# VHH binders against DNA repair protein RAD51 homolog 3 (RAD51C), part 44

Target 1, 363 residues: DNA repair protein RAD51 homolog 3 (RAD51C), of Arabidopsis thaliana (Mouse-ear cress) (q8gxf0)
Amino acid sequence: MISFGRRKSPAIEETSLATSVMEAWRLPLSPSIRGKLISAGYTCLSSIASVSSSDLARDANITEEEAFEILKLANQSCCNGSRSLINGAKNAWDMLHEEESLPRITTSCSDLDNILGGGISCRDVTEIGGVPGIGKTQIGIQLSVNVQIPRECGGLGGKAIYIDTEGSFMVERALQIAEACVEDMEEYTGYMHKHFQANQVQMKPEDILENIFYFRVCSYTEQIALVNHLEKFISENKDVKVVIVDSITFHFRQDYDDLAQRTRVLSEMALKFMKLAKKFSLAVVLLNQVTTKFSEGSFQLALALGDSWSHSCTNRVILYWNGDERYAYIDKSPSLPSASASYTVTSRGLRNSSSSSKRVKMM
Key: E = the ipSAE of ESMFold2; O = the ipSAE of OpenDDE; V2 = 0.75 times the mean of E and O plus 0.25 times the DockQ between their complexes.

## First folded at step 22 (VHH; framework vhh_enristomig)

Design y5 (from w3 with N32H; at its last look DockQ between E and O 0.82; V2 from the best seeds 0.66)
Fold by ESMFold2, look of step 22:
Structure y5 (fold): chain B 363 residues (1-363), chain A 123 residues (1-123)
Amino acid sequence: as target 1 above (363 residues)
Amino acid sequence: EVQLLESGGGEVQPGGSLRLSCAASGFTVSSHWMSWYRQAPGKQREWVSTIYSGGDTYYAESVKGRFTISRDNAKNTLYLQMSSLRAEDTAVYYCARTIVTAYELMKGKWDSWGQGTLVTVKP
């Protein structure tokens, strides 16, 4: 009786074994540790990643610290197979060492994540200024979805607040992006469950939309009140890990008469957002508009806010067209060098451009 | 299905008073942030007042001291007591949940305004 699951002849098996052993040897391990792993029967990445650190330490007669590092390396290699969903995001392993790096939220564009140091940073206020049609709201929605990627898939497992000042939030678009995210997660979790006995993560697009708290703000007075009381809401919903404001200046451009007082009020709001970001270890993203008027070799903010505003935001990213391609440029950051990356906006969300991921600086 | 029904509008003389009501179904008013908004002909929607789930209240500067937001948790009803009414208060008044999820928004639970209730302050 012939059953399923048999391997081929010894000659073919030896070639397969040599390939598997070469994969294990790609890990940067000492010869002594490598020999111990092979002697204990751990010849490929999947066999190493399938056990706990205590089991590996016992089986291979190595320290638990050595086993921990080996498992970290093996899991990192396996997680890279889910490129589109995990790009730039820290895996659950890295998040246990949060003091070593700040949590980041992937944009779903690996080239953009790279210039951002892995994604949009928690504990920071990031201003994203953009020309009309460039995808500011698309990025806001993408981050509102991506913050929810479970820690098991390399995400933060958080929730989002979306503050919509001009009615730009398109729910059908959020659903499309959530559907694409779920598809990517189902591929990843199916792989991890099948090959590593990891718990499956089940998430539906409706769950993602349920975890985006939507505030429609209709006046600058309401906006000021909201910002003053947002701490209370977040204290009751501590799993919020991103706050999107789309757009921070809209009601102040339309209805606020005193230009000097306007600048002071907006700068004070930015300071309050910075305090919220640090208190709750969450990311704040302030979307802002630049005019299509090209003057002085640059795009101008729709509302000039000066240096006090600039110092109230940790990072500033400018989105612009270069030909028919969208680019993001790191204009200001205390920790990130100036750099640029291209991105596309697709039916599935933000993605790398089909062209190269070369960086272009505006000089 | 979340539903909100405004009532209590009408004509008043300047300096008069009205009490608006908002009967809610499909959710519990006391567990949500609730707001009144108004829209005058030819103008954008304007925020009027909010009552937070814990009972704290907040008001637009234009109505502060003249309007009082409140609720009756047993009747699941939101109120707006309006006094010292002025011509510029003439508008259709709407109640709404201040915060919804994107899922609720997609299902039209918040983004679907009720009929509103018209307040007319005679010149």
Scores: ipSAE 0.564, ipTM 0.738, lowest interface PAE 1.3, mean pLDDT 77
Fold by OpenDDE, look of step 22:
Structure y5 (fold): chain B 363 residues (1-363), chain A 123 residues (1-123)
Amino acid sequence: as target 1 above (363 residues)
Amino acid sequence: EVQLLESGGGEVQPGGSLRLSCAASGFTVSSHWMSWYRQAPGKQREWVSTIYSGGDTYYAESVKGRFTISRDNAKNTLYLQMSSLRAEDTAVYYCARTIVTAYELMKGKWDSWGQGTLVTVKP
């Protein structure tokens, strides 16, 4: 009577691999870098943490600096898993880690993401100001697309609200960015499928466009009305993870004679957005125009709404030209140091500037 | 196909009343935000009123207390009841769906503005 020992089915190992692959996706990395890591076989935080920066750089075809940052992020993420829910008082360290663990929307520009702490933060209001043509709308559209990146690909899998006050939204551009995003995801998921038998994420550019709720606003009164009703709309559309206003001040510049009233209304609006961001754990991005202010003997870029508005936003980013190159500067943040990063607007959306790639070859 | 057809415009004396209609096809009016806009000669198009799918209504300050936005779900029609009309209310009035997807924009299903209906307030 030969007792045929029931071979325990390998079902348990598949769940652990899927969970481990999910961990690398949690790293606040650009889709490009993430794709490279995964392509290089680095799907688990543990695997990333165990490799040298030089090896990671070589394997993933990234810079040593990028590799170092990735390792730093991986190590930070590995440490946060085990500490027990001690009682109600979160220490400052835990709060910091919680803030770091907040879901973020990638800009698809790793350099920009880096200065943003991994991307646009949910639960925060981020003001992005800049001169005409600097790419504010491009950033808005990019974020509307990127928020939809599935969680399996390291995104939020959310939807977007895009409030257009100037008629600047270009659906053709949104399609281009969506197509590029899909290609990037396909490349990533294709690699994962090939090497890890992971399911391929099938998203179409059209699906991405369907997940962008578009509002055209033609007056400041309409804008106020819309903002007052956004809570209800978002409550009915819980998948929304980003609200973009392009631009927040356009109608208030033309139609308001009373500056004090304007400031009050805009401040109230900002507070409403802050409440929305926190309540629904979504990102609010307020695009704004900048004006030149003469201060201390020099012309400085200032946001059109002045300093009073600045207190109403969690993060302030200023976009500016440095010669022919676009830069973003963190002007104000409670959690982010002031820093600058270059970015490029390409046919595929926002990307790193090519100059950042050339510095790695000379060492 | 999404279609909006405005009607009910005409000439009216100051202080008079007029009711505009917007017949919708291709979607359900009651399930969407619907708005009225107007464009006076030589002026920019301006927002007049919005009704939310839930029935909440909003109005521009210039028309508040005089205009009423409503809908008939059975007829799939949006209305704008205008009272106490003034010369400054003279405009082409347009109805629109307030919320669209980027996909709908791409497909050209959203012509932001129909032909409109002309309202002329004159003695």
Scores: ipSAE 0.644, ipTM 0.821, lowest interface PAE 0.5, mean pLDDT 84
ESMFold2 (binder alone), look of step 22: mean pLDDT 79; pTM 0.790

Design y6 (from w3 with M34I T50L; at its last look DockQ between E and O 0.74; V2 from the best seeds 0.66)
Fold by OpenDDE, look of step 22:
Structure y6 (fold): chain B 363 residues (1-363), chain A 123 residues (1-123)
Amino acid sequence: as target 1 above (363 residues)
Amino acid sequence: EVQLLESGGGEVQPGGSLRLSCAASGFTVSSNWISWYRQAPGKQREWVSLIYSGGDTYYAESVKGRFTISRDNAKNTLYLQMSSLRAEDTAVYYCARTIVTAYELMKGKWDSWGQGTLVTVKP
């Protein structure tokens, strides 16, 4: 009676590896760099944090500077695990960590994501202001696509609402960005499949476009009507994780004669967006135009319709030109320091500026 | 193919009433947000009213209390009952879907603005 000892199947170790791979995905890294790290076997933050910059650079075939930045990010993420704070009182640190743990939407520009704390935050209203042509609409479209990135790829797997007030939404552009996003995901998942037998994400650009709810708004009254009903719409579409308004003030600039009433209505609208963001844990992105204001003897960029509106937003980002280069500046945030990052608008969407690579060589 | 066909326009005296119809094809009216718009000569297109998929309605202040938007699901038709008409209501009236997907937009299913229907309020 040969007692065939039932070898307990190693099922338990596979679940721990999947959870550890999830940690490396939390790093605000480019898909390319992330792929290289994973390919090199760096799937957990602890493994990254324990290696030298030189070794990481060698192993992942990245620059030492990139490796250093990754290590810095990993170390920052590892230090947050240990303090079991005691009973009931959320200390400021816990609040900070909670904010850091909020799902974020990548812009596909790592430099921009970095100054945003990893991307556009859910539960917050982020105002993005800039001059015409600076790429506000491009950012809006990019976010509408990127919110749909599956969780397996480090995204939210959500849907987007795009409210177009100016007729600036170009579906062809959305398609281009969607195609690029799919390619990036395929590259990532292909790598993961090859090395980890992960399932390939089968997403088509057309699927991405189907997940963007497009609203064309032709008047301020229609805009108000839409905003008043967004809560119900979102409650029926719980997979929505971003609302983009392009632009928030367009109809209020042209159609409103009463400035006081305008300010009130806009303030109320902002409050509604804040409530929506919190209630449904979604990101609200308000694109806005900037005007030049003469202050203290100089022309300064100011948001259209004045500062009263700005107090209603959690985060404020100002897009500006520095010569021929585009920059984003964190103007206001409760959680983010003021910082600037360059970004480029390419045929594939938002990307890092190439000049960030050249400055490393001159040192 | 998504099509919207407006009808019911005509000439009416101030204080009169008119009922516009918007026959929809290629989509279900009851499952969509649909708005009425109007465009007066030499003016920009103005939003008039919206009916949500759930049946709730919203109106521009200029028409509130005078106009009623409704739909017949069996006929897949949207209506605009206009009462107490004023000279300022003179316009070409259009119906359009308020919400579409970007995919539908790409396929040209967004703006099948019909030819509109002319409403003329003349003494």
Scores: ipSAE 0.629, ipTM 0.823, lowest interface PAE 0.5, mean pLDDT 84
Fold by ESMFold2, look of step 22:
Structure y6 (fold): chain B 363 residues (1-363), chain A 123 residues (1-123)
Amino acid sequence: as target 1 above (363 residues)
Amino acid sequence: EVQLLESGGGEVQPGGSLRLSCAASGFTVSSNWISWYRQAPGKQREWVSLIYSGGDTYYAESVKGRFTISRDNAKNTLYLQMSSLRAEDTAVYYCARTIVTAYELMKGKWDSWGQGTLVTVKP
């Protein structure tokens, strides 16, 4: 059994704007009230939950009674899948500016997005480590879908590259996740179009799948060749905003005999990914296997990769079991504090766990 | 239906030459990244050469200077011209798109590995 330190702060107050905007559109509000909230900048559950009823009433030009009912509805909607933000010192303006200044890709788990500062960051190389079955491939697929969320829904409107080393990519699963994403966007855009005359986004799951470039890599020599030429592909396909490698080490664990060179080759590959992330302003996500051994404050990589690897990865996220529940923690980041969040893997993709960390009560 | 059909293999003496062909249907060779691969008995498959959609070509170090990948867009066909053949070039050779979309995977319009074409270089 793994023993854990302090749980995440209940005052974690960031959520992905794209996911949160879609959540606000699900509230059963009258068209008049919804329009006033949107006009005042309250476009997500997190922004609504972050203010008092008095502030909400003043800002949205509604009665205090209406504001109280809205906060009650927002709290009820948040209990099943979204983290509520209750913070009089933080407002919707701060959240919007954070999102606009640093491009990020939602994980579809708002608690996980929160500890990531809004999602997986572009210009960074993020290593996501975990044991088999913990959800590494699931988050890779989720990000390949979510990067395509249009800018008007708070996403990047990009495309994805998925490099599959062991055959873990399941197109049926990607379709399920794409269908769920489209359903969420249809609810958002359909309501906005019908009631507020906003533009309707018309995406189909097939469009999402068409924008995932899939590379099947069957040997370490093929993997090296691909990475050496990936810059050319991205130069010709500049809408790519995420590159997923699942798993970066697989062909070096089973098919690579020269152990002394293995770490150097992998570290050089990771450095090439860092340069790609910077040059093209895209996110690189390296999925990796870890051992169950916990030492030096973290779970250890299945391959000992040393300092060269550490210098090439901006962030490290470790996925682990806590009993029957899945958790992620920020093991290393120059800009994010260590924190943990639970998540679940559902038929619709990654989502908040029903056992999420306690929230600050809404008034 | 997406299909790639290899041909042109055979027996050759050391130092000899062969030209392999890869006839494509269901997609346009000029709009895709396509590779030649090879697999010797009992070994993992090995990447040999790549032609980019823009026409640039790349080669594994073991074949550089001896092999040339090319395409004929009008015939929708790729070629691998092999020269100065050696015993270690003996393998079944395959062509395949290097990249597909998840949509193509879903529709079953993806490169399935066929039987390839056998190249044997006599000892």
Scores: ipSAE 0.640, ipTM 0.792, lowest interface PAE 0.8, mean pLDDT 77
ESMFold2 (binder alone), look of step 22: mean pLDDT 79; pTM 0.782

## First folded at step 23 (VHH; framework vhh_enristomig)

Design ctl (from w3 with W33S I99S A102S L105S; at its last look DockQ between E and O 0.02; V2 from the best seeds 0.00; counts 0 for: pae E 21.0 > 2, placed apart)
Fold by OpenDDE, look of step 23:
Structure ctl (fold): chain B 363 residues (1-363), chain A 123 residues (1-123)
Amino acid sequence: as target 1 above (363 residues)
Amino acid sequence: EVQLLESGGGEVQPGGSLRLSCAASGFTVSSNSMSWYRQAPGKQREWVSTIYSGGDTYYAESVKGRFTISRDNAKNTLYLQMSSLRAEDTAVYYCARTSVTSYESMKGKWDSWGQGTLVTVKP
């Protein structure tokens, strides 16, 4: 009875992953070999350095000699970056205060904002999953608009990146939501002027649209490439405060026969987004589809990325139908309790459900 | 009392088409999420398709592009149009009401199942 000792996969210490994300793009490799590595999900130097030459050769469909040279290059590049890992230590108290002070993006639905702790948080990756038609894209567009709300109006005054993988982004819808947002701001400023001589915020819907950086992605390779270039883009556009991916898994459903490879690539992508969120203090919103799993006579909605993905996201929100009403549920969060809220999709964007507005008036 | 009655099953050749019906009573189909399931001989029951109360439709990958779920509100009936049928589609097909009232309830316990209708795809 040979006791196959479960080799405990070493807990990849979260701290070391932040510094060594040198992109495989920086390696002096041929375009062909680079393409093979990226296709195999090896986009980070750390991921390359941690794999055996034989495994790398197999995964990337390259020779063992080539794999060995790549590993050598990766290791050389990792060693030169030994800047002091120690300089990033924060005490837990400071971390708590930082988290509490993090700016949040409103959804324009106060009930949803409440369960989100005030809105979508910066420095975090928030996965939002739901069935088709539940309003994922609507939420994405709303957030792209709302991130631009000026600080004087309680917003971030930022810009948005919208990555569209499905062709679901409707510019006309964005305009409608932008118009509604401007009206809301005007109402707010009008109210404030009566009481506090507040400066008039002059935002036009057109200005809001100009501040949404739209990227159409038509393949998984393009998606990977874009994600790898986001750091540079954001560094050049420091006013970006939200990145929206609609949807994160679309290109990985049809084009990937290898589930293990898919999981690896998506996990690496998630890590990149986490790093970006922290580095630039921006919100990352990953829209995702749900699947139905049937087990032991019951069905359950599950996110398409499965449980492996759950470790890569800070917050997970599930959107679902309760009869004719839309609901959001906080499935996973390090800081938020599980809770549900209703929301509506209107011509003006996301709003509270009419049933919830009646309850507040009776109080 | 909530009742579901499936019909339209039968024998069909590969590549053929069949339309299943599920007549509902005791509730309004258009106000509820409805699903089709199937169970092949010796296999576990699997999800096929759902139409949500909002009208959105979703399909299993195995039937996507071949099957269409719809409803007739006037008849209070759910449909499954099946095309390009394959031997692997042979199963008893069941209609179900899916009541999602909370995330926890989305862990769908068997809610209001019909008796099923047999579809056999044979050369």
Scores: ipSAE 0.015, ipTM 0.372, lowest interface PAE 7.7, mean pLDDT 82
Fold by ESMFold2, look of step 23:
Structure ctl (fold): chain B 363 residues (1-363), chain A 123 residues (1-123)
Amino acid sequence: as target 1 above (363 residues)
Amino acid sequence: EVQLLESGGGEVQPGGSLRLSCAASGFTVSSNSMSWYRQAPGKQREWVSTIYSGGDTYYAESVKGRFTISRDNAKNTLYLQMSSLRAEDTAVYYCARTSVTSYESMKGKWDSWGQGTLVTVKP
């Protein structure tokens, strides 16, 4: 009765969520076989690999041939063969795997998530630059909602800090996005309950809004003071997993006269955000304005900040218009290749555009 | 014209308390972010505390736990409650609407500083 998938999501998104509920979903199994394994209590790879094919066939009400193939696939997935185990030791391979497993916050636009490696990365500072009207505040609000998606639904179960310098945060809009998120989660959990006996997640839009710590900042002096306080605030609220600054430079453009000192103060602020992201394993998103003109083959920041600023931000994403479509471009990142994706801003939040959804379906 | 008048300073023993006031005219204190600054003889003016228009408060590390910033909307007045005073708190205290720590920022955008109010903590 409930529509298949949370948002009629692409198969990759649905498969990923199924994997987060049960490890065995990574195996190339039919939905019927997966359902039978779950019903019999075989929800993780180790439980499947620990029994004989005969026992698995009886328990899950499948043929011995099916059980044998499942065990063969499960043992292939369990055994890496190429990785050595070093008791009590850590090597470069382990460090690489730790980085690849960093938590990410979905944007609700799967095409954008794909070029971001799954979403906005924790432990990183991501600068999102954009022309006026392109959706900077929209993505900031979207991330403040999405960080709260429970771990059962593939999210972080975190909270958000939203620092608003321009007064752009509208509670009515945040409520719309929170309502859409709850509807999507209820559809997904209803699907999982119906087909896999998973527990239902109950979350209300009010809970989401209560978990956005909103700070209205009216001057650069206030902004400096707040940033200096953030470490202590987050220490008292350790479930914060995203800090949004909308917009990082606004008060420094209109109220700060000494250009060299301005650049220095902003760069020091960005460094503090980098330290916060690393210390608390949270995402920092710095929204910034670019000029309305495309110049010299690239967009320019409305406030030129120099090389120290560029080194203080892990990633830079530029939002721009290409005709009537909104696009995001990975301008720099140490871990993500340069790429572009289109997105739309809807009443339900950020979503794929119609053009990009066609390319995702492998036409 | 915007005017700020600080008062409530005086001489106090170490460990004592004082309450500073900043009467504002020409604007509404509750609609603005307000700060306290201080300047010891021969030193640069330093930030002490800020109250945002939304009511959140923040403090310099040197005064945290000892000072409390507040406001009274009916009197259009900003306050700084100081306790556990130390010799290093001796300074002229100034209130400001969203002011900065650099001289250049005062030239064209910010309200003028008042005379301040002197707080002297005896050695």
Scores: ipSAE 0.000, ipTM 0.101, lowest interface PAE 21.0, mean pLDDT 72
ESMFold2 (binder alone), look of step 23: mean pLDDT 79; pTM 0.789

